# VH-VL binders against Glutathione S-transferase TCHQD (TCHQD): the designs that were tried, part 6

Target 1, 266 residues: Glutathione S-transferase TCHQD (TCHQD), of Arabidopsis thaliana (Mouse-ear cress) (o80662)
Amino acid sequence: MQLYHHPYSIDSQRVRLALEEKGIDYTSYHVNPITGKHMDPSFFRMNPNAKLPVFRNGSHIILDTIEIIEYLERIAEVSSGIEDATFNREVVEWMRKIREWESKLFTLAHIPDNRRLYVSKFLRMVVIARMAESPDLASAYHRKLREAYDTEDKLKDPGALRRSKDHLLRLLDEVETKLEGTTYLAGNEFSMADVMLIPVLARLSLLDLEEEYISSRKNLAEYWALVRRRPSYKKVIGRYFNGWRKYATLVKTWMFVRVRSLLRKY

## First folded at step 19 (VH-VL; from n1 with heavy chain G101N)

Design o2
Fold by OpenDDE, fold request of step 21:
Structure o2 (fold): chain C 266 residues (1-266), chain A 120 residues (1-120), chain B 107 residues (1-107)
Amino acid sequence: as target 1 above (266 residues)
Amino acid sequence: EVQLVESGGGVVQPGRSLRLSCSASGFTFSSYWMNWVRQAPGKGLEWVAYISSSGTYTYYADSVKGRFTISRDNSKNTLFLQMDSLRPEDTGVYFCAREENSYYDAFDIWGQGTPVTVSS
Amino acid sequence: DIQMTQSPSSLSASVGDRVTITCRASQDIDNYLNWYQQTPGKAPKLLIYDASYLQSGVPSRFSGSGSGTDYTFTISSLQPEDIATYYCQQYYDYPLTFGQGTKLQIT
């Protein structure tokens, strides 16, 4: 089993958390979306939408995060000999609910303009370069380029930004309410619902929004502290983004982009 | 001054119960995760249990699971450890310890400890 | 459970000496390690957190380093007040576990 992922990718974090929680071994491939590696022709041919993660088991490739997690659940069940270990309905409902919030726009809106625009321009240049190198993929690259421009337009739309924020707030309020009655999101046991939520909270922390969005909610704050104690979190997210670590990780990537841009090496 | 003060230790026979208390002062007690750590005579440190800020989450070492109960009263700034079915191997000094922050399970504030002796 | 093994179990050194204590984890704990000092008859004191960060108020002669499974605690210049038992503690996984301790004495 192979996983193409990156620590910055929320969906990658979800899948990796699931893998770790289930104790499933896999080969890890880092594909950094900030540096444009997901636009490399070899990877892009396999995954034209250029979204992470990509899960591969032999000839079977899965691109959808929830589908991957469901697949992993089946693997774990077979391995454990436990019959009828279907996802609890409540777990599935929470997984879908959490997935409905798209983090991209929200994240970009909270990145300083100078950095955001710099990376955006860089990535557009990368796409253009790849189009020139692989004409057979030109149509798909053009689509990605259009998406990039659409994203920029949305970032200039106060209404779009507000909708994204409001969606997050509603989600977190629902979580807060749920946690009043249960230890974890979908009950008193850790589940894949938690796996879906944890990367969202981690993103908020990464953006220095923990006080505003997490700490302001009593149950969520304790929950957040609890789930960060898990080895899966530490391995998948903590090692990259906890405390001082986020600076090391982000600076490294930023410097890489800067150097490539200066050298016009796309 | 930030301070933790343990009390309730003593000498008990095996099978008996004891309740330890830890009084907190000088900080917002309700904002911190709290732990019990014990030290057998002449031995090292052993983590016993933690409790979350509001008391919602608790976790125990296997050696005390089912016998010990960690709890807290935030209105009184007090941490508790109910010890039931005590065994000779439970003998030692019991410390309450505060976790510094949510990112590091480091204990930055400790009490002086309260001695517990379980002997026939 | 993650086992923490300290070395040496005991150490004697002179004032001004450089002292080194090692801690090995049974698995990779990714710098989720703390160091404590416990003087006789007193509670432990946090010295180093996250493997290499000095706790506020702790003298700069104390330091920590390492990665993976192997970690080192160092006193650059031993002082008389440093007579104590030192413990490493992992918080990568529960239960939290401590090393067996290193008893440091001054000759």
Scores: ipSAE 0.914, ipTM 0.959, lowest interface PAE 0.5, mean pLDDT 94
Fold by OpenDDE, last read:
Structure o2 (fold): chain C 266 residues (1-266), chain A 120 residues (1-120), chain B 107 residues (1-107)
Amino acid sequence: as target 1 above (266 residues)
Amino acid sequence: EVQLVESGGGVVQPGRSLRLSCSASGFTFSSYWMNWVRQAPGKGLEWVAYISSSGTYTYYADSVKGRFTISRDNSKNTLFLQMDSLRPEDTGVYFCAREENSYYDAFDIWGQGTPVTVSS
Amino acid sequence: DIQMTQSPSSLSASVGDRVTITCRASQDIDNYLNWYQQTPGKAPKLLIYDASYLQSGVPSRFSGSGSGTDYTFTISSLQPEDIATYYCQQYYDYPLTFGQGTKLQIT
């Protein structure tokens, strides 16, 4: 089993958390979307949408995060001899609910314009370069380029930004309410519902929005502290984003992009 | 001054119960996760249990699970450890310790400890 | 459980000496390690957190390093007040576990 992922990718984090929680071994491949590696022809041919993560088991490729997690659940059940082969309804409902919030626009809106635009331009240049290198993929690359421009347009739309924020707020309020009655999202046991939520909270922390969005909610704040104690979190997310580590990671990535841009090595 | 003060230690027979208290002062007690750590005579440190800021989440070492109960009263700035079915191996100094923050499970503030002796 | 093994169990050194204590984890703990100092009859004191960061108020002669399973605690110049037992502690997984301790004495 192979996983193409990146630590900054929320969906990658979800899948990796699931893998770790289930103790499933896999081969890890880092594909950095910030540096444009997801636009490499070899990867792009496999995944023209250029979205992470990509899960591969032999000839079977799964691109959808929830489908991957469900697949992993089946693997784990078969290996353990446990006949409960299906997620309970509540787990699935939470997983879907959490997935409905798209983090991309929200994240980009909270990145300083100078940095955001710099990276955006860089990535567009990467796409253009790849188009030149692989004409057979030109149409797909054009689509990605268009998407990039669409994203920029959305970032200029206060209504779109507000909708994204409001969606997150509603989600977190629902979580807060749920946590009043249960220790975890889908009950008193850790589940894949939590696996879906944790990366969202981590993203908020990464963006220095923890105080505003998490700490302001009593149950959520305590929940957040709890789930960060798990080895899976520490391995998948914590090593990159805990405390001072997030700054180191971000600086490193930024410097890398700057250097490449200056050298026009796309 | 930030301070933790343990109390309630003593000498008890095996099978008996004891309740330890830890009084916190100088900081917002309700904002911190708290822990008990014990030290057998002449031995090293052993983590016993933690409790979340509101008391919602608790976790125990296997050696005390089912026998010890960690709790807190935030209105009184007090941490508790109810110890039931005590065993000789539970003998030691019991420390309450504060976690510095939610990112580092480091104990930055400790009490001076309260001694517990379980002996027939 | 993650086992923490300290070395040496005891150490004697002179004032001004460089002192090194090692801690090995039974598995990779990814720098989720703290170092404590405990003087006789006193509570432990946090010196180093996250493997290499000095706790506020702690003298700069104390330092920590390492990665993966192997970590090192160092006193660059031993002082008389440093007589204590030192403990490493992992917080990668629960239960939290400590090393067995290193008793440091001054000759």
Scores: ipSAE 0.914, ipTM 0.959, lowest interface PAE 0.5, mean pLDDT 94
Fold by ESMFold2, last read:
Structure o2 (fold): chain C 266 residues (1-266), chain A 120 residues (1-120), chain B 107 residues (1-107)
Amino acid sequence: as target 1 above (266 residues)
Amino acid sequence: EVQLVESGGGVVQPGRSLRLSCSASGFTFSSYWMNWVRQAPGKGLEWVAYISSSGTYTYYADSVKGRFTISRDNSKNTLFLQMDSLRPEDTGVYFCAREENSYYDAFDIWGQGTPVTVSS
Amino acid sequence: DIQMTQSPSSLSASVGDRVTITCRASQDIDNYLNWYQQTPGKAPKLLIYDASYLQSGVPSRFSGSGSGTDYTFTISSLQPEDIATYYCQQYYDYPLTFGQGTKLQIT
């Protein structure tokens, strides 16, 4: 089994957390979305939406994060002899609820304008170059470029940003209430519901929003500290972003992007 | 003036119980996860248990699970370790330790230690 | 449980010498490692966290490095007050575990 992902992608983190928690071996392929590698023609032919992560088992390709996790749940059941553990209703309901929050718009709204615009310009140039190089994929690249403009329009819409924030607040309030009675989100055992939530909390920490969204909620704050003790978190997220590591990682990433942009390496 | 002071250690017979206390001062006790760490005579350090800042989450080393209970009273700035069914291998100096923050599981403030001897 | 093995178990060095202590984990711990100093009769003191970050108030002659399973603690120029036992501690997984300690003496 093969996973095309990047450590900074929320959905990549979700799938990798699931793999690590279940002890499932896989081959990791990094596809860096900041440098536009997810827009390479070979990746587009495999994944016409250029979304991360991409899970591959033989010729079978799964693109949806929840579908990937459900597939991994079934693999773990078959190897252990358990027949129906994958369909816990409360877990699935939490997974869907957490996925419904639009994280991309929220994230982009918190990136400094000069840095965001620099990367955005670079990526648009990459897409344009790829359209010229691969005419057979031009319609897919054009759709991707249009999606980028739609996202920029949403960033200018204060209502869209407010709705994303309000949605997050409601989600975290529900989590806070649930954690009053249970150790983890869907009960007293760690589940795929937690796998879906942890990257959201890590993103808030990465954006320096922990005080506003996490620390203000007593149960959530302790939950966040608890889940960071897990080896899955440490390997998938903490390696790059735990504590002071996040600043070293961000500096390294920005320097890499800056050098590539100056060299016009597309 | 950040300080942790253990008390309650002593000499006890195997099978008996002992309750350790750790008094905290100079910092907001209720904001920190707390731990017990022990050191057998002439030996290294052994982690025993942690308790979350509110007391909701606890975790124990296998060697003490089921016999020891970690607890805290945030209104009194006090951490406790109830040690039941004591064994000779529980002999050592017991330290309470503060986690600096939840990112490094590192102990930045330690008490002076309280000795516990389990012998017949 | 992740076993932490320190070497050497003891050493002697002269004031001004560079001192190196190593810590080997039984599995990859991805720099989730702290270093402590314990002077005789006292509680341990945190020196280095996350393999390489210096705790506030700790002299710059102390440093840490390493990756994977192998980690190194260095005193660049040994001072008389550095007489102590030094411990590494992993925090990749619970239970937290310490190395057995390295006793450092000055000749």
Scores: ipSAE 0.825, ipTM 0.928, lowest interface PAE 0.7, mean pLDDT 88

Design o2
Fold by OpenDDE, last read:
Structure o2 (fold): chain C 266 residues (1-266), chain A 120 residues (1-120), chain B 107 residues (1-107)
Amino acid sequence: as target 1 above (266 residues)
Amino acid sequence: EVQLVESGGGVVQPGRSLRLSCSASGFTFSSYWMNWVRQAPGKGLEWVAYISSSGTYTYYADSVKGRFTISRDNSKNTLFLQMDSLRPEDTGVYFCAREENSYYDAFDIWGQGTPVTVSS
Amino acid sequence: DIQMTQSPSSLSASVGDRVTITCRASQDIDNYLNWYQQTPGKAPKLLIYDASYLQSGVPSRFSGSGSGTDYTFTISSLQPEDIATYYCQQYYDYPLTFGQGTKLQIT
C-alpha cells in the first residue's frame, strides 16, 4: 500500500491518522502541494485533480478521503477478525458532515496576502512549466490554472469568505454541543469521526486561530487537548506543527519556494 | 505567586484508603490540566495520573488503575487523589504538577509533595 | 510503555566543567522529551521542554539536544547550585515515563 500525501493537506492528515490508529503499514510518499510537486506529471496522471491524498493498493487507486478510510477500516477488520464499530451510522454521518466544510478558501484567506500571492504565482508558474513539458496533459493543467484564478476571485468575495467561516462556526458549534454529551465526537470511543475533525482543529491552530475558534468553546478546547496526546497525532501532525514547530516548518517551506522562484526552477 | 500545595499524606496500613489534596493558587486553576507524580524513597519519578481542565478526561498509570481516582474541584482550586486499596509499593512522596500548556506534557509547576507511607 | 534509559546514573564533576547526560528511548519519540532538575528534598523543576527548548527563567548554561531515540542534556559550565538529580521524561505516549535519573555531585 502506498500513500501520496503531505502534512499541509488536511485530507492527507486524515488518512495518515487513520493508518496510524489502525496500525496499518504503508509506503509514504511526500508530495508537497505548496512547492508544486502535486503538479508533477507522474502524480498528475494518477490524479488529474492534483489533490492529496492518493491511496494505492496494487492496481486499486482511491482518491476520496472517506473512501480511503473506509477501505482501511475493512482492511483492519479482516486482519483482526473483529467487527469494527467505527462504521456505525453516527460515525459516517459525522465524517460526511465534517468533510462538507472545505478548508482551502478559509486557509488562504488567513494567510498574509504577500505570502499567499507569492505562492499562488509560483504554483501557476509551475503549472505552466508542467504544461510545456507534458502537452498531453495540457487540458487538465489548463483546468488547474482556471481553478487557481477562480480561487483568487473567491478570495476577493466577502460573501464567499463569510459563508466559509459561517459553515465552520456552525460545525464547531455542533461539535461543541455533541461533546457535552460524549467524550469523543461519535460516542465515548475514539473513531474515524475524530480522525476527520482533528486536522480541522490542527489547521486552525496552524493559522493561529486556536483562541478564537477552539479555546472559546469549552468542550472543544478540552477535546482538542486530549486528542493531541495521541501518538497518531504527534506523529502525523504534531511533528510538523506542534507549538513552535509550525514556524520551522513554514519557514522552511517558504524559503524553498522563494529560492526556486528566484532561480526560476519551476 | 503561582503555587501548588499538597496535603493529606500520612502513614496507613495496606488495604486502607487515603485522600490527597493539592491546593492551587496564583493562577487560573480551571484552565490547566493537572497531574499526580510520585517518587518512592530514594527512587525516580513515576507518573500516576492526569485530569483535564474540567475533569472530563482522566488517565491512570497501570500501577494505580482501578485503585486511584483523580478528581478536581475548580471552585475550590483543589486537585484530589483518592487512593484506595493501598499497597506498600505505593509508598513515596506524591507531587501534584501543572501542565504548562496544551502542546507539551511538561510540568512547569510542582508542589512540595506530601509523603505517603503504606506499611503493616 | 516507552522505556527511558538515562546515563550515567551518577556523575561527579568540578565547578566549571561541562556535564553531559544522555537519555535513550526504547522507540522514536520525535523530540517529545523534557528534562527536569530535582534538588534534594524539593520538587522537580522543568529545565528543558520539547528536547531543546529552555524553560523560561532557566540559565542558559543548560541545554538539550537530540532526535529519534537519543537525547542529550548538557550543562556547559557546572555551578555549585547545580547539585541535583536530573530526569528525562518522554511524552510521546502514555503512560508518561521518566529516566532513572542522574545524580550530579560536585567534586
Scores: ipSAE 0.929, ipTM 0.963, lowest interface PAE 0.5, mean pLDDT 95
Fold by ESMFold2, fold request of step 21:
Structure o2 (fold): chain C 266 residues (1-266), chain A 120 residues (1-120), chain B 107 residues (1-107)
Amino acid sequence: as target 1 above (266 residues)
Amino acid sequence: EVQLVESGGGVVQPGRSLRLSCSASGFTFSSYWMNWVRQAPGKGLEWVAYISSSGTYTYYADSVKGRFTISRDNSKNTLFLQMDSLRPEDTGVYFCAREENSYYDAFDIWGQGTPVTVSS
Amino acid sequence: DIQMTQSPSSLSASVGDRVTITCRASQDIDNYLNWYQQTPGKAPKLLIYDASYLQSGVPSRFSGSGSGTDYTFTISSLQPEDIATYYCQQYYDYPLTFGQGTKLQIT
């Protein structure tokens, strides 16, 4: 099994957490979306939406995060032969509820404008270079360029940003209430519902929003501290973003993009 | 001044119980995860248990699981370790320790320790 | 459980010497490691966290490095007050485990 992913991607983190929690061996391939590597022609032919993660088992390619996790659940079920259907229903309901929150727009709105604009300009230049380099893919690259401009338009819409924030607040309030009665989201055992939530909390921490969104909720704050004790968190997220590590990671990424843009290397 | 003070240690026969206390001062006790760590005579450090800031989450080393109970009373700024079915192997100095933050599981403040001897 | 093996178990050095202590984990712990100093008869003191970050108030002669399974603690110029036993502690997975300790003495 092969996974094309990047440590910054919430959905990549979700799939990697699932793989680690289930003890499933896989081959890891990093594809850096901030530098535009997911737009390279060879990867783009395999994944024309340029989305991460991409899961592959033989000739079978799965792009949807929940579909990947459901596939992994089935592999684990073959090994065990038993499933608790009641637990799985609540888990699936939480997974879908957590996925519905629009994380991309929220993330971009909380990045300082100067850094966001440099990355946006860099990625548009990458797309333009790739269109010239691979004419057979020009239509698909043009679509990605349109999407980049559409994203900039959405960032100007305070209603869209407010709705994303309000949705997150409602989600976290619901989580806070649930954790009053259970250790984890879907009961007293760790599940794929927690796998879906942990990267959301890690994103808030990455954006320096932990105090505003997590620490203000006593049950959620302790839950966040609890789940960071798991080896899966430490390997998938903590390796790159735990504590001080996040600043070193962000500095390296920013410097790489800044140098490539300054030197026009695409 | 941030301080932790253990008490309740002593000499006791195998199979008996002891209750250790750790009194906290100089910081907001209810904001910190707390741990017990022990050290047998002439030996190294052994982690025993943790308890979350509210007391909701606990975890134990296999060597004490089922025999020891970690607890806290945030209104009294006190951490406890109830030690039942004591064995000679439980002999040592018991430290309470504060986790500095939830990212490094590192103990930045320790008490002076309270000795526990299990023998006849 | 993750086993932590320190080397050497004991060492003697002169004031001003560079002292190096190693810690090996039974599996990759990805820099999830802390170092402590314990003066005889006293509680341990945190020196280094996350393999290489110096705790506030700890002299700069102390440092840590390493990756994977192998970690190193260094005192660049030994001082008389550094006589103690030193412990590494992993926090990759629970239970937390310590090395057996390295006793440092002045020759």
Scores: ipSAE 0.825, ipTM 0.931, lowest interface PAE 0.7, mean pLDDT 88
Fold by ESMFold2, last read:
Structure o2 (fold): chain C 266 residues (1-266), chain A 120 residues (1-120), chain B 107 residues (1-107)
Amino acid sequence: as target 1 above (266 residues)
Amino acid sequence: EVQLVESGGGVVQPGRSLRLSCSASGFTFSSYWMNWVRQAPGKGLEWVAYISSSGTYTYYADSVKGRFTISRDNSKNTLFLQMDSLRPEDTGVYFCAREENSYYDAFDIWGQGTPVTVSS
Amino acid sequence: DIQMTQSPSSLSASVGDRVTITCRASQDIDNYLNWYQQTPGKAPKLLIYDASYLQSGVPSRFSGSGSGTDYTFTISSLQPEDIATYYCQQYYDYPLTFGQGTKLQIT
């Protein structure tokens, strides 16, 4: 099994957490979306939406995060003979509810404009170059270019940003209430519902929003502390972003992007 | 002025029970995860258990699961360790320890320790 | 459980010497490691967290480094007050485990 992913991607983190929690061996391939590598023609042909992660088992390719997790549940069940709680209605309801929050607009709105615009300009240039190089993929690249401009337009819309924030607040309030009665999100055992939520909390921590969104909620704050004790968190997320590590990781990433841009690699 | 003070240690026979207390002062006790760590005579440190800031989450070393119970009373700024079915290998000095935060699982404040001896 | 092995078990050095203590984990712990000092008859004191970050109020002569399974604690210029036993502690997985300790003495 093969996973094309990047440590910064929320959905990549979700799939990797699922793999680690189930003890499933896989081959990891990094595809860096900050430098536009997910837009390279060879990868784009495999993944026409240029989204991460991409899961592959032989000729079978799965792109949807929940579908990947459901597939992993079936593999773990067959190999162990143990039925898992993935068919639990509550777990599935939480997974869908958490996925509905649009993290991209929220994330971009909290990044300093100069850095966001620098990366945005770089990525648009990458797309334009790839359209010229691969005419057979031009319509797919054109769609990605239009999506980039649509995102910029939404960043100028205070109503869209307010709706994204209000949605997150409602989600976190619901989680706060649920955790009053259970150890984990969907009961007293760790489940794929927690796997879906943890990267949301990690994104808030990465954006220095932990105090505002997590620490203000007593049950959520303790839950966040609890789940960070798991080896799956430490390997998938904590390696890059735990505590002070996040700042070293961000500095390294910015330097890498600057060097690549100065060397005129599009 | 931040202090942790253990009490309740003593000499007991195998199979008996003992209840350790840890009194906290100089900080907001209810904001911190707390741990027990023990040290056998002339030996190194062994982690025993943790409890979350509200008391909701607990976890134990395998050597003490089912015999020890960690608890806290935030209104009294006190951490407890109920030690049942004591064995000679439980002998040692028991420290209560505060986690500074949840990112490093590191103990920034320790009590002086309370000795526990289990001998027939 | 992740076993932590310290070397040496004891060490003697003179004031002003550079002292190095090593800690080896039974598996890759990805810098999830802390260092403590325990003065005789006292409780442990946190010196270094996350392999290399110095705790507030700890003198700059103390440092930590390492990666993977191998970690190093260094005192750049040994002082008389540094007589203690030193412990590493991993926090990659529970139970938290400590090394056996390194007893440091001054000649």
Scores: ipSAE 0.834, ipTM 0.932, lowest interface PAE 0.7, mean pLDDT 89

